# Designs tried in a protein design chat: VHH binders against q84jc2. Part 305

Target 1, 232 residues: q84jc2
Amino acid sequence: MSKMRNLVEEKFLEFYESWVIQLELYLHQLLIAHNNNTMSETELRHLISKLTTHHKAYYTAKWAAIREDVLAFFGSVWLNPLENACSWLTGWKPSMVFRMVDRLRKSRVVLVEAQVKKLEELRVKTKFDEQKIEREMERYQVAMADRKMVELARLGCHVGGESVMVVEAAVRGLSMGLEKMVKAADCVRLKTLKGILDILTPPQCVEFLAAAATFQVQLRRWGNRRHYVTHS
Short names: E, the ipSAE of ESMFold2; O, the ipSAE of OpenDDE; V2, 0.75 times the mean of E and O plus 0.25 times the DockQ between their complexes.

## First folded at step 18 (VHH)

Design ma20 (framework vhh_7aqx_2; at its last look DockQ between E and O 0.15; V2 from the best seeds 0.00; counts 0 for: pae E 7.7 > 2, placed apart)
Fold by ESMFold2, look of step 18:
Structure ma20 (fold): chain B 232 residues (1-232), chain A 125 residues (1-125)
Amino acid sequence: as target 1 above (232 residues)
Amino acid sequence: QVQLQESGGGLVQAGGSLRLSCTTSGFTFSDYAFSWFRQAPGEEREFVGAISWSGGSTDYADSVKGRFTISRDNAKNTFYLQMNSLKTEDTAVYYCAADWLADVLEGSPSEYDYWGQGTQVTVSS
């Protein structure tokens, strides 16, 4: 893996820091909405929409960046080691959001039978989509190791035209396949998120989004604290 | 490559009807919400109507409610606008737009990921 940050990594690091700061601001609004009984259903839906738009903005920026350097998102420089260790195909495993739903069901969120049925159907669909992606990733496992070494050799040694074109075509083919898998995983992530929000009532959505944002912020803070302590 | 292409525009007399089509390629059609916008010369793009990615919600601008109907056909990767009782003020270039997984039917052009190149609708009389 490259030890140097390239321009794509530097630009996305700046974006990601801003994005997390905005997420923390939205978390504050979610917590106020959670504790406030005077907000209308329309106002709650607006707040929920802001959160889903914020997550979509992340993927919009990510998809632009992976077109230029998909490998930057495997072991990302903008994530601490704990965040990277929790990643599946450059992000949260889509089905993991159901752990958040399950935790809320044990504490504060009361779901009716119809919601439980729809959530289980969505969980099964999400698992099916994940397994499809995992099978495709398995087909690329050997090619990834070989192509990574070829790509590094290309960067260190320039060879004549036809050989360069063959190496470049191979690298482009591998990168396109990996980009496709990452985007497929991201699509499952957002479809699962929006599917959950469609099933939950607006107050339940606020509780879910608050829990999810809290976990994401705390994972970053915990990982950064551990890194700081280790280096001090 | 993602592409949206409008068709079905043309010249029609006031009171007439047209059906616009927006054919898409290069993405998973069922993952997108779609909208129609229109732009008269010297004006900003105006929201006409939208349908959510799930197909469960539609919304229309007040100026077209009851006259225009939006629909989608996931099997054909095509999004439609049926325009009835046309008025001269409906004269504009009509654009289709796509917004990934949108359930909020927004009227702002800045919220849409992909756009068609537009089709001219001219209402005479």
Scores: ipSAE 0.013, ipTM 0.297, lowest interface PAE 7.7, mean pLDDT 78
Fold by OpenDDE, look of step 18:
Structure ma20 (fold): chain B 232 residues (1-232), chain A 125 residues (1-125)
Amino acid sequence: as target 1 above (232 residues)
Amino acid sequence: QVQLQESGGGLVQAGGSLRLSCTTSGFTFSDYAFSWFRQAPGEEREFVGAISWSGGSTDYADSVKGRFTISRDNAKNTFYLQMNSLKTEDTAVYYCAADWLADVLEGSPSEYDYWGQGTQVTVSS
C-alpha cells in the first residue's frame, strides 16, 4: 500500500481478491468431489465447467484491463512478491502444469497409453510455443533502445506539457507490443489447459484442477505470510 | 449435433465489401471463442481473425487489419466477418471455427473444436 495505484490497478485488485475467494470455494468442491467416488460423470463435468468458466472470467477481466494499461500487469500489485517471482509474462508458466499432471501419474491416477502419448505431444507443443514467445520478448527487449525509446529518453530530460503528451504517445506505442505478447502467452495457457482437460477423464480433470487450484491458493498464502502482505 | 454454417460469400469487385455469417448450433454459443480462417488454392489455411467468448477482445492477421471486423450476436448464435476494401488477394474459401477455452486464437487450425464447411469469396480486379 506504499505505492500509488492507478485506476486499472485498483479495479483489478478488487476483482482479483474476489476471484481468489471464489477459487477457494471451488477448490473445496473439487476436493470433495475427488474424495467422493459416488459422483456421476455428469456431476463431475458440471463442476469442471464451473471451474473453466471461472478461469474464463479471469481472462475476460484481464484482457479488458490490459487494453487500458498492460503495464499494470508487469507490476501486478495484486500479487505478493512470491507470486510475482513465479510469474511468466504476467501469469503462470504453461509448461509448469505438466508437472502437476506428472504428479497425477504418481498418485492413484492411471493414465492409459493413449493419454500419455497425447500429453507428451501437448507438452512438446506447449514448450515450443513458450519458446516462440520468449524469442519475441527477447527481440523487444533487445530493441528497447530503438528510436522510440531514445526519443522517450530525450523528452524525459525536458519537463513540459507538450513533452508529456509526446512521451505518453510513445509509451502507448511501446505498450502495444507488450499487450500482444501477453495475449499470446495467455493463449498458450488456455490452449494448454484445454488440451489437458480434453485428454483426461472427468475424475482426472477434477484431480488436476484441484492440484492446480491448491498450488495457486497456497502460493498466495505462503507469499502473504512471508512478506506480510495484505491486499484487502 | 454440432453445426457451423458459413454464408454470405460470393463474387465482389476489388474495393467492395462482403459480410460473412457463421450460424452455430449444438453447443452453448456464449461459452466459445470464434475465429475465421481462409484458404486460397494451393495455399495453406491461414488465420484471419478471432473474437473472444465475451466479445470484448478481437485479433486479426496483419494482412486484414483495418479492413476486416469480427463481431458476434449471442441471441442469434451467429458471429460475423465484415470484409471491407477487399483485394484480389483476399480470394479464398473462408471457414468459421469455434474454440471452447481459448480467447485469442492465432494458433494452428488443429486446436479448434469445430469447423464450418467453408464459403467461397472471390474478389475480381
Scores: ipSAE 0.020, ipTM 0.487, lowest interface PAE 3.9, mean pLDDT 88
ESMFold2 (binder alone), look of step 18: mean pLDDT 80; pTM 0.804

Design ma21 (framework vhh_7aqx_2; at its last look DockQ between E and O 0.47; V2 from the best seeds 0.00; counts 0 for: pae E 6.9 > 2)
Fold by ESMFold2, look of step 18:
Structure ma21 (fold): chain B 232 residues (1-232), chain A 125 residues (1-125)
Amino acid sequence: as target 1 above (232 residues)
Amino acid sequence: QVQLQESGGGLVQAGGSLRLSCTTSGFTFSDYAFSWFRQAPGEEREFVGAISWYGGSTDYADSVKGRFTISRDNAKNTFYLQMNSLKTEDTAVYYCAADWIADVLEGSPSEYDYWGQGTQVTVSS
């Protein structure tokens, strides 16, 4: 039971470890671009494209895997406890990335009025999309509770095949609904990423992507260190 | 310059079939999500269905589920709407749309950056 992994979890763990290694390599390239103003706009756009492609590749692999087992992504074995604790529907809450944008504006990134207006519009849209998903999740939770009531009544009356059939149907219904909501949340994450990168200039995009990747790497390192010390 | 061009519209008998095509240019086709919308006179554009940029994943409006199928051909930079068991209420101008990361589950026209000019589909009784 404990530490039990199914085939979906094993495959995605292997993918995720490789994906993080590649993210760290791209972070190194972003930091070089951040610290060296010699790169052309074309070179910066190419690096930005590599990062966006890398992030889309994560979701391509994830969406293939959730078709098999979406529940594996609620408490993922490939994430440490701190990373999992920051999850909203299997990932960063989409609007939280605007805290990163706000930090960059306080430091070195200078934005013109048109960019500020567009970022605020995007922030509002992202929050609206989050609220739409949260409303759908609430409706799903109500429907699941109704199924749990039926399931509980039937388990109290039977111990045989009918109880197994009700449980199997409930699990299938749960998985299908969760898959839909996880994909919706992931689309908002990708839309928000793309929206930010479309508003920012190429040097500003490099700053943002470097900050985001740095935060993700540090969160992983901090979470691993904290968990080990707490449980050793 | 991004372009989307619909083709395959026309007149068809109720119960018949029609296949719409949307040929695209000016972007990397495999990176985009695609959708079909339709608009009857005096109505707002209505979501018909979408295929994700991920590939394979589709979603459809309840009114067309089981009758319409969306597919894409990355080699031809074209995506399709196969319409079967057509009804007179399917009569509308059909539009193809594309977006880098459109949410397949939303079905909102405001989520799509690029649109075709539309093609008329008329289903006669």
Scores: ipSAE 0.015, ipTM 0.400, lowest interface PAE 6.9, mean pLDDT 78
Fold by OpenDDE, look of step 18:
Structure ma21 (fold): chain B 232 residues (1-232), chain A 125 residues (1-125)
Amino acid sequence: as target 1 above (232 residues)
Amino acid sequence: QVQLQESGGGLVQAGGSLRLSCTTSGFTFSDYAFSWFRQAPGEEREFVGAISWYGGSTDYADSVKGRFTISRDNAKNTFYLQMNSLKTEDTAVYYCAADWIADVLEGSPSEYDYWGQGTQVTVSS
């Protein structure tokens, strides 16, 4: 059964497809930069800035969309099942990126002791923030069977004019809570990303961003192949 | 080099208005959230208000809500604090701050990336 998409889903789908295409282009540039040891620090920083701006654009669009329909992001029709399965509160798990950093360490990238220490501190902080959000989410989920939701369920059994208004009000209340949680999660993502980039040198940043972009792009490709998902 | 510079402070009578400006350089202005803080003598630095890098959303301390307005001009790399209906209690050094992440508009001062040097605002009775 084909799920009917609402306007928010359609618009964001279109945006995301374009956004991913641009990400692939940036990935190409990152890879070139990574393999080119002659690029200046200024050039590398410029490239890093392009990527961070690109990510900011994503969240700008996302947060605009969630104001209209945050529930769309809990279905995320623009993602394939594999991408969705790997999602934490409508996005990537913040603590996951430290595994990418670890990969850098296993590569020919040498991190100085000061960097390692700072990364560890950031990891601990990130994990703490994730847990805090998860606790809040748990509380929210447990509270779903509150008076409002019970009323919603009761009214939902009867299709009528006045009941529809009550249902809509209840849904709005739920959505507001979810929106807050999603934004909180996104903030942890952004803080983690920025934290890592502040610790790493420009060449290391380029390598990290390349790894992250590669993972994102490949996850999408793998998922599409596995589930025969065709995005417009 | 990153720079934040406040301007527009001064002496004003109670009930009057001032407009503070914070001019920035050294980073991509559109990617940052901005906040105003103030510190009165002998008091802790307190949050006044903030404007997000997303959609221009704003948040204000209860003490200034309805009187103060924050705006940003990306073309000028400048954001503003419009202060109306000023009170003697508004007397303080006002600081502008920038943060790459802050959508949580009431972020802790310690979490901000960059700070201005501050500008004195004095409201007389």
Scores: ipSAE 0.300, ipTM 0.681, lowest interface PAE 2.3, mean pLDDT 89
ESMFold2 (binder alone), look of step 18: mean pLDDT 79; pTM 0.803

Design ma22 (framework vhh_7aqx_2; at its last look DockQ between E and O 0.45; V2 from the best seeds 0.00; counts 0 for: pae E 3.6 > 2)
Fold by OpenDDE, look of step 18:
Structure ma22 (fold): chain B 232 residues (1-232), chain A 125 residues (1-125)
Amino acid sequence: as target 1 above (232 residues)
Amino acid sequence: QVQLQESGGGLVQAGGSLRLSCTTSGFTFSDYAFSWFRQAPGEEREFVGAISWDSGSTDYADSVKGRFTISRDNAKNTFYLQMNSLKTEDTAVYYCAADWIADVLEGSPSEYDYWGQGTQVTVSS
């Protein structure tokens, strides 16, 4: 909390606080829908669409912010330590959501064989994509001690005047690689989400989204209480 | 039924311009991101550029940066590839693609949801 925040961090913090508030409102609606068996398929699909749009809004904002400062998301001052600890490449780990799907199966939700098969295929694909990104990240991290970073390190102790431009160029190069990886990870997240929603029926989607939103909101609450974190 | 149809291709002299269009149907246009790919004879299909669902984010291959521009018109369910300062090296079949997720990434072609049939672009010297 003693860390001085830059403009990108401040703006995104404000955005995220508002975004979470809206998520809580949607969560309430999802829970009502889940407990209301009289809602039509059209109504349920409308609610699902609202949630998906809400999530896309998050990534729209995130990607805009990343263009300015991707490094801000590797600190994520808008998250508490617990949230950060649970983060994979600046967000939720895609394969994690299948645990939520499994929860549905253990509840009153009955998945047909075709759904189970498709979900398994999606799980495998998601895991593969995660691993691919992780390998790229490893490669990137190993390459950090490359010529650019060596030069940056050399100049870092005596940065000034004409050397500033060289340092900035080096940092930009590093940031571009990180930005690419973060966006790739986000794509896997969104593809996984879309994949699940395409497989599930509207009532099942509502239950899934409710579970996911609940987890996100509660994780934030738990983390805030545990670490006495305030973001305002 | 989902459909993507390219148009606007043809023969053009080096230094000239073409505008490709991709008209879509069968899905909610505003929910999707769009990309252009191209494939020259004997070559692999390569990423040309993409536009996000928010219409504010675009990405281009280095080989076409500054020359090509992608735009979208939600009202017409159509997105475009404006190609300026064309080179002989730009000769290829151009494909449009749609994805619910794809954004400003040079993603794998296998990850896109829908594809067009392609349109030939030939740039003569």
Scores: ipSAE 0.354, ipTM 0.712, lowest interface PAE 1.6, mean pLDDT 89
Fold by ESMFold2, look of step 18:
Structure ma22 (fold): chain B 232 residues (1-232), chain A 125 residues (1-125)
Amino acid sequence: as target 1 above (232 residues)
Amino acid sequence: QVQLQESGGGLVQAGGSLRLSCTTSGFTFSDYAFSWFRQAPGEEREFVGAISWDSGSTDYADSVKGRFTISRDNAKNTFYLQMNSLKTEDTAVYYCAADWIADVLEGSPSEYDYWGQGTQVTVSS
């Protein structure tokens, strides 16, 4: 039985639909900049700034919503099943972005040795931060299971108000820990994005952002075509 | 070269008001969130308040809430702290800090990329 949408889910669904449409519009601008090769460095940096601002706006809205209901971001109603299946702590695993960088290096982006060294340093840092988050998440899950799973197992023979109280406590404890972990993961995502854009030249940034936006848009389009919903 | 420079510190009587400014250069001011921290002699640096990159959120430490107000002026590349109803316990060196990812900040100094040099605020009884 599908859960009832709450106010947080309704608001974020509306935001996300608009956000994706705007991302598609920015993708068109990125592809134009990539194709004609006539834009000045200033114009390229302005376009790059629009993309980074767009991503920061996503996280600004997300963090506001997470303060109200972090669980909405695990199996989100605004994502299709394919998008949800690719999620690690409510988003792309931070280090996955380096696969896009590697793909670009194999095709048409030429990197100077100093850039390659800096990107590898960033990749190592990103992986290290991911590992720290995974260890903390595992420890949190064990700690919560120790205290709350025992209570939930005992609840298997209880009825009435005690059952509701235990479930509510478990949800609140889970929500507090998950909020911390999701924000930590998002911080790694944003710092990794900024780190990549600081290392790349403006034309290389446009290439990278275009590839990333293309992937996200295509993932959504492909997932929606296979998961038809008629309730709109 | 990123630079943050505090100004406006000084000596003030308890119950008085003071306004601190943090002027910045070397980055796009409107892309960053800003925070004020303070440090009394012999103490750890403590969070005072922060404002998000889009000015949509502000947060304050409980000890200053209702008395201090943070604001920013993107046209002047300047970040402000208005301090009202000052108490002797507010005596400290005040630091401005900037971070590209301010909305993730938990009030920890380790989350900030850039720092000013500090300005002394002394509240006399």
Scores: ipSAE 0.304, ipTM 0.636, lowest interface PAE 3.6, mean pLDDT 80
ESMFold2 (binder alone), look of step 18: mean pLDDT 79; pTM 0.800

Design ma23 (framework vhh_7aqx_2; at its last look DockQ between E and O 0.73; V2 from the best seeds 0.00; counts 0 for: pae E 6.6 > 2)
Fold by ESMFold2, look of step 18:
Structure ma23 (fold): chain B 232 residues (1-232), chain A 125 residues (1-125)
Amino acid sequence: as target 1 above (232 residues)
Amino acid sequence: QVQLQESGGGLVQAGGSLRLSCTTSGFTFSDYAFSWFRQAPGEEREFVGAISWSGGYTDYADSVKGRFTISRDNAKNTFYLQMNSLKTEDTAVYYCAADWIADVLEGSPSEYDYWGQGTQVTVSS
């Protein structure tokens, strides 16, 4: 039987496709700025602000959508299977972003000792926050395995009044808990992003944001290649 | 230097209304989420409500839902707390707070980077 999409999934699919197109346009600007060493610090800070605003706009839309249907963000229809397989609690894993910083440090970016110390402190805090969330998430993992029952309750398929009320209460409790957990994870993502951008200089921020956007765009492109449709 | 300043507090009769303002300076207002907290004498600071940097999310403590409304005016670098149907239990010092991260629904006071000095609200029976 074909998967039913609700209004939340349809609206967020349209939003996400537009959001990624705009991210690709910003990536182009980041790459131009990276290759043009004559841009002023003010110009670089404005570009960095555009990127942080774009990322915050994603979370604004996401948090509005999870109020209506948090379960849509577990196995999302707007992501390809590779993107979904790489998701940690509906998004990128905060501690993994430090791999990008490490790679940039080895190739192009020179960090002073003060920056390295601050980045290590942030890495430790990020891992600590992740571990707290992972403990909470483990309590909900079993509930995700029986999503079929949750979908039937959402569609209003009832077999008896009293047993239906108990199931509906359990579904509401699960959804509220998952919403809080997803938002907590997103806050760690945003705190980690801001923390890195506060430690790096504006040129270093441009290089980091370009690397992060490139990874996100490439993950989407690589995951989509298995379903290429050839017109002839 | 970042500054937050509350205003609009005072004495009001139970059942009445009051509007608090928090004016800000020293940061890009549109980048920040804002919250109101309150503290009665001898009690811990209590979350009242929050609004995201975009204005797209608001959240309220259960004790004030339906009576209080938070809003923001990015053009004036100000956000507000409209307090209706006031009760004697609402008597407290009200603080505004700001944080770069949006939508800390039930975040503790320790999660907020910037605070105002507070404004007294007194509700008489």
Scores: ipSAE 0.032, ipTM 0.469, lowest interface PAE 6.6, mean pLDDT 81
Fold by OpenDDE, look of step 18:
Structure ma23 (fold): chain B 232 residues (1-232), chain A 125 residues (1-125)
Amino acid sequence: as target 1 above (232 residues)
Amino acid sequence: QVQLQESGGGLVQAGGSLRLSCTTSGFTFSDYAFSWFRQAPGEEREFVGAISWSGGYTDYADSVKGRFTISRDNAKNTFYLQMNSLKTEDTAVYYCAADWIADVLEGSPSEYDYWGQGTQVTVSS
């Protein structure tokens, strides 16, 4: 059974498909840069800037879309089941990226003590922020059986007329809370990303971004193969 | 040296309009998102609005939605707050702020990278 998509889903699907294609191109460039020890710091910084700009474009589009329909992102029809399963509040888990940083440490990348310390501080902060959001989400989920939701459920059984307006109002209220949480999560993502990039040297940043992009692209590929998902 | 400087504040009658400017220097303008805050006497600093890196996304506090508009000019390293239909309740010191991720609504002021010194806006009845 094919799920009918609303306009927001369709538009974002199209955007995301194009965005991923571009990400793959950048990944290729990152890998080349990583294997080319002759690239200047200026060149590396330029490449890093391209990637960060690309990610900023994603969140710009996302936030515009969630304003219209945040619920679309809790179904995320543009993602395969594997990608969705790995999602935390409509995106990647912020604390996950520190696993990638750890991988760098194992891959002949030498981090100085000062970097290690700063990364640890950032990790702790990131984890704290995640937990804070999770607590809020939990509170929200527990509160779902409030008066408004009960009324929504009651009215939902009798679709028609004035009841539709009441239902829509209730849904809007729910959506506002969800939107806030999603944006909060995205804030933690972006802060974590920025924090890491500020701590690492340009060559290290390139390696990190390459690892992150690789993970994202491969996760999509693996998921598509496993679940026979075809994206246009 | 990073600098943010507000301008355009002043006295205006209720129902009037003002346009604030924030001129920046010392960092790559296009890499940052920007926000406006305001603080009335005896009140906490509150979020007014934000604009994303490309300017493709904006957020506003409910109290100013439909009346205020934020824009940016990358060529001038300046972003703006257009304030229309001003109310006495809009009286405050207005601050511009810069952050790598400042376009998230209701962000904590303490987490912004850079701040201006503020400009006074007074709306008379």
Scores: ipSAE 0.597, ipTM 0.825, lowest interface PAE 0.8, mean pLDDT 90
ESMFold2 (binder alone), look of step 18: mean pLDDT 80; pTM 0.806

Design ma24 (framework vhh_7aqx_2; at its last look DockQ between E and O 0.57; V2 from the best seeds 0.00; counts 0 for: pae E 5.2 > 2)
Fold by ESMFold2, look of step 18:
Structure ma24 (fold): chain B 232 residues (1-232), chain A 125 residues (1-125)
Amino acid sequence: as target 1 above (232 residues)
Amino acid sequence: QVQLQESGGGLVQAGGSLRLSCTTSGFTFSDYAFSWFRQAPGEEREFVGAISWSGGDTDYADSVKGRFTISRDNAKNTFYLQMNSLKTEDTAVYYCAADWIADVLEGSPSEYDYWGQGTQVTVSS
């Protein structure tokens, strides 16, 4: 069945479009900072702070929206098809960020041994938290599949009956559990991001953030181009 | 070099008021969410209330709702707990805590990054 768009979904779509536009503007600033050796450490830290604040603003809006309707975020309609294919529990798989760090190390960024050690420790912690969430999500995926059977039961149920109340309580409990899991995944993403930025020097942070934003923006643009081309 | 320091605790009669302060150093204050916890003798630490890093979202334990108010002053790098209409059951050591991404929703917050050493509040009958 086709997902209907509601007020929560519509408002978040509007927010997300504006958020991506601002991310593209910050990407421009990151690229200027990457190519300009005259920027001070203070200027670089201000730019890095703008990007971390921008990412926190995304999650602030997302958490407010999932409090209203967490199911709106499964089947992320505001992401194009390519962005959706990369989704993991309503967002990027946390450990994917380390692939970006590894690629930068091979091409552009030189890390000292102390940084490498700290990044490996963070990677292990992130993978552990990710695996814990995957195991818990498997339980919720089974319960979510059973939701269709609960919906069929509702077709025949009376309002206010004891059996209806038990079914409604079970569905509500599932939704609350999913909200908790989405927030847990988002917390792993944010703590991993902060952990990486705390380990890297300000110039390295700018290169990392620029590469990450470039990848995300190009992934969105490529997805839109493929859709437009196949439609045309 | 991150430090959180509570102050303002003491002995107060039931029905009275106290204001706790938490001063911070070693991080950018405006980037953090803050919370108060308390611990009575022989019990686990319990959540009292929290304020988001943006300052626009607050949450309180049911036992203190309507009596306690949390606020932050980014200019002074200070986080406050105003306690009114104090009851004997509010007697505890009060801790401030900070976290970069603490979830400020109704319910328990996430694990906190930094903690103060605590200040004693004693409410006499």
Scores: ipSAE 0.111, ipTM 0.503, lowest interface PAE 5.2, mean pLDDT 76
Fold by OpenDDE, look of step 18:
Structure ma24 (fold): chain B 232 residues (1-232), chain A 125 residues (1-125)
Amino acid sequence: as target 1 above (232 residues)
Amino acid sequence: QVQLQESGGGLVQAGGSLRLSCTTSGFTFSDYAFSWFRQAPGEEREFVGAISWSGGDTDYADSVKGRFTISRDNAKNTFYLQMNSLKTEDTAVYYCAADWIADVLEGSPSEYDYWGQGTQVTVSS
């Protein structure tokens, strides 16, 4: 990568690399648990809790970082081009995880009627929430051509002390809007995840989380190989 | 069974202080973010403040910024609202709420998983 990274990008890159390594370790544990029918419900729930905690750690770090520079996440230098291409508002698209749930249904996993119904309700809700965010984002994008942005464009060719202050103010305004959108999207992600985990049994949760982690890890690996990307 | 119980409310003079507590049970305390809401007579329930699951982030309504502070004690399954420099306008029923996700600290009340029954706070002139 030839681009100079800012401090936020560098810090988050380091964090994310470590986070992914830990995810791989958890994935290994999930796979073992999935193949071990002797594990108790308590043990499975403990493993699930570790994974959810791990994901919350990611968002804790992310939200701290976006307060400082939300724009860093629209470049996401810690991701390869394939990962970025698959991203929706700086992360995974919430409705995508239902494809993983569908995969479970096609496997040996038997969902009872009550679960199927609840999952469908959750799917509908998730889709609705996604659309709501997308509409807001569209509105925001259109609104970017407001007075502040026009002023920014006007001043863009004239770098000076006063102009710099105006530019910074404009950028701050834009960043605040983007931060709101990103957080909203993340909330939908987490709600969707929690919703699924509440519907599934512990063994089913383990299988689901294993599938999700596998997808994430493999997507990264595939992208790295394809684009010869090294983040270190 | 999930329970949230507010305590610490009462009558206080303007300029005084109160500390509300919300004691929880029936779920893993550390997994949740927490918020305080309040509702005055004839008014809609409004956001007061929130604290993230990590405890590292807090957010407050503009009307209470600098006066109110939220904290949590994981060992006691309890989170708090410290209210200083109270005003008559702060008179309301205060509710505690829990959410598995809530880092969007200005959450709609409809987004929270669990609610307390509320505690009355009355600030006299």
Scores: ipSAE 0.382, ipTM 0.729, lowest interface PAE 1.6, mean pLDDT 89
ESMFold2 (binder alone), look of step 18: mean pLDDT 79; pTM 0.799

